# Designs tried in a protein design chat: VH-VL binders against Putative dimethylsulfoniopropionate lyase DddL (dddL). Part 6

Target 1, 232 residues: Putative dimethylsulfoniopropionate lyase DddL (dddL), of Cereibacter sphaeroides (q3j6l0)
Amino acid sequence: MHSLSERVEQLRLNDCPDWLYLLHEFDALYRQGSDGGSRPIRTHRKRVRDSLALIVEANPAVNDRPPEVKPVTAHLGRALDLGERGAVQGMSRALARVAGRLTWEYGYEKVPKALARKYAYCEILGPRGPICAERLILGFVLFAPSTTYPQHSHKDIEESYISVAGAWSENDAAVHAPGSLILNRPGLEHRITTGDLSPCLLAYAWTGSEERLNQPGMKLSSPRKARIEKGI

## First folded at step 20 (VH-VL)

Design L03 (from K05 with heavy chain S31Y)
Fold by OpenDDE, look of step 21:
Structure L03 (fold): chain C 232 residues (1-232), chain A 119 residues (1-119), chain B 107 residues (1-107)
Amino acid sequence: as target 1 above (232 residues)
Amino acid sequence: EVQLVQSGAEVKKPGESLKISCKASGYSFTYYWINWVRQMPGKGLEWMGRIYPGDSDTNYAGKFKDQVTISADKSISTAYLQWSSLKASDTAMYYCAKLWDSWSHFDSWGQGTLVTVSS
Amino acid sequence: DIQMTQSPSSLSASVGDRVTITCRASQDIWYYLNWYQQKPGKAPKLLIYDADNLETGVPSRFSGSGSGTDFTFTISSLQPEDIATYYCQQYNNRPWTFGQGTKVEIK
């Protein structure tokens, strides 16, 4: 009785329509809208789109990760509901289709207790999967109402947030609505705050060298260092 | 406006030490990589290495590793390239260049420092 | 190290001519390619980044195209001020490497 070792065929993106459709929504998200006259924003948006196109064309491996939830994921349902009413409804619907397959993480070795209940992120595309890519990371960040995401920066990684649902602010500069894009240049210190009424859901993209994206080294900034850098 | 101003031309003898400078202005010096690029007479461009002034992280091309030292003083927004012992083969134009981000293109260049090493 | 091979090494053309320079990478570098102009006695200047993006302030007669291993730099109408050596540069992997350069002269 030759045990036909069922060669579990490696799933590819083209075999996973729900993931593929979600990536199309990311493409649309970074294709649509104005760059606000900003060269850095324009450049970043184009890089995300071009990279995504190349990745999709290559039909990358899809390695499903074990689903993991965090306390904040209790708010995901409401966030998705809100997203469906907004300017980015397609993204919200696409995300809902794969919501049960998401691996939510903190990304930090030491997460403050307060933050641990109000924050999590999930990677969709990147070195950690489920959609395998080395030169781009796409995912989502979820915040509970009344959250303060502490000041931090990303060395050698450029980050963008696009609002899917909820109101939020970065560095107390503006209140962002669904469809709004914020760019964080490498090394830029930033803090995020959310409103008290609704959860906040952000789509995010990371660009950088392959080396750095594989080891992003997420660290919260010490309050002292942040003050010194601000000249305070 | 972003400006990189390099120190003046140097004429040295083999065996001498040298430190040339690149002073940056018009941007936050601590958040962008400064690179050094060599151009030998009549030749092309060679990336030597880079420094991140914020934490003094450095990377070198293999060819230049242990041949030169790249450093920075963030208090005066200045990057340095130095030799402990010059060789005739070190005769070249040296440019400092700023990266647009952390990994892509050089958006700003210094005017260059000519180093001539002759017996 | 990734090798960048430019072609031709030199060219002479008339004012108004279309000039094309090619750069080939020894491996797939996606769109991680830049083009620089260096005039005699001057520092290099960025013209094109990410294979096909025109740097701010650069004339529209300059363009870039390509992905993977083969890239093209084009001057649609050569001007006297375009006399320079042009370099491609990859940033896919460190060490970053340049092509050998293409010297452009006017006939």
Scores: ipSAE 0.854, ipTM 0.925, lowest interface PAE 0.6, mean pLDDT 94
Fold by ESMFold2, look of step 21:
Structure L03 (fold): chain C 232 residues (1-232), chain A 119 residues (1-119), chain B 107 residues (1-107)
Amino acid sequence: as target 1 above (232 residues)
Amino acid sequence: EVQLVQSGAEVKKPGESLKISCKASGYSFTYYWINWVRQMPGKGLEWMGRIYPGDSDTNYAGKFKDQVTISADKSISTAYLQWSSLKASDTAMYYCAKLWDSWSHFDSWGQGTLVTVSS
Amino acid sequence: DIQMTQSPSSLSASVGDRVTITCRASQDIWYYLNWYQQKPGKAPKLLIYDADNLETGVPSRFSGSGSGTDFTFTISSLQPEDIATYYCQQYNNRPWTFGQGTKVEIK
């Protein structure tokens, strides 16, 4: 016999103003520079904004995740301080309001020892929540000072990172300022190297096929695991 | 300039094997899916499947699974579509196509390969 | 599989007319829809991607709109060179599927 599922009191996005305000900051972040970037960057920014608008309009479920910390999260307060003094202060303040509720993780695989104390990420919106969605993933990656993180392209996923706080360089060529974007398209290799004195906080977005984004255990993977899954 | 150059038209009998090709140039071949699309005479377009040449990962539409084989030779930037035993119903135009990115739309198409299977 | 249904199957219009083609998906596909033009004997050509973005080099008389399940393709002023069959195509889920096509002719 089947019974009625009792979900009358399911929290939804409109019930959670601090989460909604954080999503407004993601929208603002991806609106900047749209006319000034390359066509791939402009297309990606529009996809993130359009996808986010569709998700917000649907008033999705919000499911709490147990808060989790990682060694790198000791740097979060400093990263938020830096972000509040910079060009993206609204994002930093909105993130601060939910900081104690974040679930920091290493993805679905064991992280390389060299990175275990130097990075972590958290999902804000996506299949795992807290804001539930199947066709967009938004979150943050936090790096300790003096961290090198190799980016890998993913089949069926377009990935971007936007600087919120801290200094970082791409392939040791240029220092990127807050608001700068890396688009991880096929055939482009990027190496993120963070500065020596401050942590680095990046916002990230994944767009891609629903099947790929909902694939179990596929979030941000370690450099070794991601390379193995690509067959390279 | 992205180019997809397909092999020439084929006239075959039922039961024969066939392998047609799609030679790619003007982009990083191993980083983009190559797709195959069928168009039967007087009919619309059907996605058949695709290959990621970097690791040979393949996906097929269900109706074409086990009916054709998609492969690639990354040393010569060429994708292939092949049949072990052709049927008269395989008479069609076959296009290869490249995605603009890794998942969204076909921005470059080969000129097509007409395959005619008749007894 | 997601079915894509185009309407009408064919149409005939005069040069200068506004032409509208609709495409309905059997389930919600967000904006994951493209429009292609195919002239006789030629490979398909992308006109519009992501429902409403005009491809580079495509004349501005072509446009698209919609999201979810209902999409519209418009030629604001039909030209003789626009005689073709037009296809919508979804990329929400594999297998990617096309509409059955709309043949546009000049009367």
Scores: ipSAE 0.668, ipTM 0.845, lowest interface PAE 1.7, mean pLDDT 86

## First folded at step 21 (VH-VL)

Design N01 (from L01 with heavy chain S31H)
Fold by ESMFold2, last read:
Structure N01 (fold): chain C 232 residues (1-232), chain A 119 residues (1-119), chain B 107 residues (1-107)
Amino acid sequence: as target 1 above (232 residues)
Amino acid sequence: EVQLVQSGAEVKKPGESLKISCKASGYSFTHYWINWVRQMPGKGLEWMGRIYPGDSDTNYAGKFKDQVTISADKSISTAYLQWSSLKASDTAMYYCAKLWDAWSHFDSWGQGTLVTVSS
Amino acid sequence: DIQMTQSPSSLSASVGDRVTITCRASQDIWYYLNWYQQKPGKAPKLLIYDADNLETGVPSRFSGSGSGTDFTFTISSLQPEDIATYYCQQYNNRPWTFGQGTKVEIK
């Protein structure tokens, strides 16, 4: 990672081809809709793509965060191999080229013991990601095999997950195919359950107000008192 | 499917209080903002404010802050707009609405409540 | 507050004419712009959302375009039932604001 631009001046997206190529794969992923798409899903896909196009056009700042790993990241190589053999191989290849630069983290104030070794996420684009943006968040979440993750909705945020690799189900329902989109809307409680044999890699996108996107969180519980105090 | 049904027209005198209502159906009332929009006679549309019924979070446009109160009763899926002391200049059509935004997927307006304030 | 300036304030056109209404925002609002139609005595009706998306049930003669600060609403072939006032509305930053409206009439 020894770009001349990083030594002398602020890097911007157009200086960083591998980040730009990864964003192209996000655009492709959200462009290729399932015929099972409802109006909310089709609308959400277009929002993500339109927002991403405006962000890319603006040539935003790129500020690498120090790379960080979590126990689950031992599964990343296998997830990328699986994705490369599947319907979304372009995404897996593009992600692989930046894999060593990713900052994996937990979305909890305190990580539940059951999840500490079984999940992590990384932000690619957003207020806290390497590619700076205030009105869209893109990233990945990685699960170990045999993981159950309780998913919570967030006020004024619409979020989606698209399978890149591995099998998963929502609320113990049918397994979702690679490339299918799950929309997490207010008022529904969701659980993600991953299969026993392979890790699961999901791409995610969050749309919402600039105000809310700068304070997002994934919590197993959200006591009313804690939510008010943190402004989330 | 989605419906916002407002209370009927009101004829009032200056200084009187008033509370008009907007009953929602066909969607999750507590998880989406309800907005109030004023239209003075012969004029355009003005956003007054909104409430998130799930936690009672409210926002007002500056000119309406402290001039009206927006509230909701989630047990009956109803939002309210109220005045403690009406003025003649409050004569207008008032709409409640779920407005389209980047984190939801529908737009719906009530039929309007005409408020006439005269001596 | 974001000021939304519509042009023209009113217009008269013949049936079949192409009608164009513009809306300029005082700040960059991305694509966070809606177009509403209001007929006399009725609530506003959403026609176009997020700058260029046609709402369900709206005739295809209506369209929208633009992003940033400059937006255009078009009726490709004006019909008698299109007599109304049209408003743009931004939801980029509170307070939400509407343009002043454009009255469309038949010559």
Scores: ipSAE 0.668, ipTM 0.840, lowest interface PAE 1.8, mean pLDDT 87
Fold by ESMFold2, fold request of step 22:
Structure N01 (fold): chain C 232 residues (1-232), chain A 119 residues (1-119), chain B 107 residues (1-107)
Amino acid sequence: as target 1 above (232 residues)
Amino acid sequence: EVQLVQSGAEVKKPGESLKISCKASGYSFTHYWINWVRQMPGKGLEWMGRIYPGDSDTNYAGKFKDQVTISADKSISTAYLQWSSLKASDTAMYYCAKLWDAWSHFDSWGQGTLVTVSS
Amino acid sequence: DIQMTQSPSSLSASVGDRVTITCRASQDIWYYLNWYQQKPGKAPKLLIYDADNLETGVPSRFSGSGSGTDFTFTISSLQPEDIATYYCQQYNNRPWTFGQGTKVEIK
């Protein structure tokens, strides 16, 4: 037997300014360098920005998730401090205002022991919320220092990462600075390697069909276990 | 340079089987969906289905499910569309097409394969 | 299935005329709409993707606009080589569906 007076009105994005301001910072991240980069990168940036604008205009539902932490989240404060001192300080400040409400999770059914203390991700906007959307997923992934993470492309999804804090490299190539975008393209498996001294915080975006993005169990993960050993 | 080269025109009778091909080059065949599109005489374009050659994942539009089979041979970068028993209503132009990325638009098309089914 | 309705089914116009073709989706497809040109005897050719982006090598007289359910395709100054059938196509959900086509002729 429960009281009818406990009925809660549905919160929407316009009721939640700290979430809205975080989305404004996502727009700013994807606006940077909009006239530069390769055609695939420019197209992807425009898709993320156009999709986000449509979602914000619709004033979507906001359904807070229970906060969750993972061992790597002990590094979040340092990552936010680093981001505040860099080129993307607005994003770092906006994320800090909601940091206590984030739901950090693993993208594996059984997380490899090598990664259990070194990575986690959280969704900010998408089918799982907290900001509800069907045609765009936005979030963050946090890495401890000295982390190697194998990633895989996804069918029917275009995925990007943008540095918020910390240094990282893709496939042992040049180090990427905060604000840099990597587009996860079909054809090659990718490896993210973070620097030795500081944690690394990346923003991510997935674009794709409503059908594909709403499939149960969509997570930021590798589709299969991969060896962490360096290649030749 | 992306290219999709289709097999030549076919003239068949009702009840016969047929397998037409689309050979791909200039990209990673196993990491892009390859699609089949039908155009009946004097009519518009219809998406029939697609295959992801890397794992043979296949999707069909409902009207074509169980009417055709889409397959691929990744060792020769070739996708196939086949019928076990052709009908006169299968007379059409058939195109293969590749998505530009993982999910959005067909930027490369084969030249088409005309299939004529008549007694 | 998402139904795509094009208007008109055919049109004739003079060289230099502005031509507008409309496409209506049966549900909200955001900007997930492409436009293709098919000249007689040829494979379709992508002209515009994501409602308003010109494909590489497509002349600037072609443009697109719209979002949601209502989209337009415009040829600002019709040329003789633009004789073709034009199709819109949504990629929001499978099956991907095309409009019925708009045949454009020069009078």
Scores: ipSAE 0.687, ipTM 0.852, lowest interface PAE 1.5, mean pLDDT 87
Fold by OpenDDE, fold request of step 22:
Structure N01 (fold): chain C 232 residues (1-232), chain A 119 residues (1-119), chain B 107 residues (1-107)
Amino acid sequence: as target 1 above (232 residues)
Amino acid sequence: EVQLVQSGAEVKKPGESLKISCKASGYSFTHYWINWVRQMPGKGLEWMGRIYPGDSDTNYAGKFKDQVTISADKSISTAYLQWSSLKASDTAMYYCAKLWDAWSHFDSWGQGTLVTVSS
Amino acid sequence: DIQMTQSPSSLSASVGDRVTITCRASQDIWYYLNWYQQKPGKAPKLLIYDADNLETGVPSRFSGSGSGTDFTFTISSLQPEDIATYYCQQYNNRPWTFGQGTKVEIK
């Protein structure tokens, strides 16, 4: 009886409709709306869309990661509920379909105690999967109410946030609502704060070199650097 | 306005050391990569390497590794390219260039520094 | 290293002519390609980034297209001021590499 080793066929994106539809929602997010007259924003949006299109066309491997939860994920349900009411309802619904399959992470070797219960992110598309890609990272960031995400920057990564749910601010400059896009150019220092009433859910995209995206090196800025940039 | 101003033309002999400069203005010097590009007489463009002035991180093309040194002084927003011992084959135009982001295109260029190495 | 091959190495055309330059990459580089113009005695100038995006201030007669391994740069109507050498450049992988250049002259 030759045990037909069932060659577990590698799942690909076209075999995983829930992931595919979530990617379509990302495409829609970066396609819809105005760039606000900003060339950097326009360029970034186009890069995300063009990269995503190429990735999807290539029908990439899908490697489900073990689901992981963090304390902040207790707020995910509320965040999704809020997201379904707003301009980004499609994204919220698509994310809800795969919510049980998400791998929530901190991204830091040592997560600050103040963030341990208030922050987590998950990758959807990227080098770590579940949707395998080397040239683009897509995912979500979840914040609890009354969170301060410390000042940090990405040296060689351009980052965008699209608000899915909740009200939040970056660098105390504005209050962002669902559908708002915030671009963080490489090297730009930024701090995130959330309101006290609701969790915040952000869709994020990272663009950069393959090398950098594989090793993003997430680091918080030193307190000294943070003071200097604040002019203190 | 972003400006990259390079040091003047150099005439040197083989074996001499040389350090040329690229002074940047009009942007945050510490947040963007400065690159050096060589163009030999009548030839094309060759990327040599880059430096991130914020932390002095450097990358070199293999061809130029250990042949030149790229450095920066963030206090005066200046990048440098230096040789310990020039060769006749180092005769070329050298450009500094700024990346628009961190990896894609050079949106600003210096005017170039002509280096002539002749016996 | 990624090799970039431009064609032709040189061309001569009349004012008003359509000029086409091609660049081929030794591997798939998606849209990670830029085009530069270099006039005699001057530094290179960015014309097109990310294969098909016109740089600010660049005349609309310049355009780029392509993805993967094959790219095209086009001047829809050649002008006297367009006499220059044009270079493609990939940024898919370091070291960044340029094509050998295409010298454009006017008849």
Scores: ipSAE 0.925, ipTM 0.962, lowest interface PAE 0.5, mean pLDDT 95
Fold by ESMFold2, last read:
Structure N01 (fold): chain C 232 residues (1-232), chain A 119 residues (1-119), chain B 107 residues (1-107)
Amino acid sequence: as target 1 above (232 residues)
Amino acid sequence: EVQLVQSGAEVKKPGESLKISCKASGYSFTHYWINWVRQMPGKGLEWMGRIYPGDSDTNYAGKFKDQVTISADKSISTAYLQWSSLKASDTAMYYCAKLWDAWSHFDSWGQGTLVTVSS
Amino acid sequence: DIQMTQSPSSLSASVGDRVTITCRASQDIWYYLNWYQQKPGKAPKLLIYDADNLETGVPSRFSGSGSGTDFTFTISSLQPEDIATYYCQQYNNRPWTFGQGTKVEIK
């Protein structure tokens, strides 16, 4: 019977176990190595976990956005398969249960055509995600194989990535293991380069001021492409 | 080592202009906010405002917005706090401070600049 | 603006005493709260960030706790060198605001 479902009530996180379980997997990712690593990394991990715990405790609203795909999302199934074989299979399984409800977007106001086929991100928790929050953003970035993505730090925001699936490097350094956290530091330019064989899926987190996190147009984009366009 | 070195104490009269400085070293000057904090004699700490030297983005606490100007010179890694016309009520200790990261806490402070304004 | 109210404004205690200072925010600031120590004639010094994390080099007798609107700062065993004024400070929303301070003295 559908009679109770005809009552229009605001869904909240505790009504949505698949979303809740995905958040539990984010907590697990950020718990990994919580007593190790550099002081900036340990501090960031604790901030993400503490913020997430406060949000979950508050039982926030859940408002699904219309699902959207991008060309790169054709790779999502393969990325999830790879994740299920690795150290973060719980995350991959939890994401798979909500995959059809994700809204994939670009981090640029006008994305370069070559990059538009090779990446997208989705926010799952935050001011623009299905799980409503004002003081933390969690999501995923998906890359096609052989992708180079420029990244730059943001004022008032601390950003991290954790590998879920696929091979990638930061600034052409060695490949990172699944579960490793990369913290984007102010003042250094970062590039993400993905391997040639498989797509790459990263979980991301932003911590920062509520004012900055809620700002329209605040995305993963950076000014590096704008500087290149200016110089050419 | 991160260091913030402020200009020396100032004794001024009401109506005079003043520009005090905070020279930074030991970190990427253009990628961290520099903040100014006032402490009136015998009183607590008040955040006045800040500047992001990379793009000159500035923010002021409301009570200071049209009372002072915050600026920076990237070429010499120096931030400034400036009055066009000092008042006796501007007598205070002024500190510059740097955030440890992009947004959270002040881990480095200048030694302070005492400004005395008397008629 | 977020108002930060400290209690007490001053206190006197004996060496070895447990000292507790409270800080209340006028709105929910999560854990976005720092504690600073200021000795006479000196710049403030960060002791605790994000409500409960000790800054590098800060003695373990200092601690902080709380979230939301109510926070505490504790010196488990007061030492002579702890004579100072202590400030809480929120970084949830601009303008960043400090409590009015708590002056700690030895009896």
Scores: ipSAE 0.721, ipTM 0.867, lowest interface PAE 1.4, mean pLDDT 87

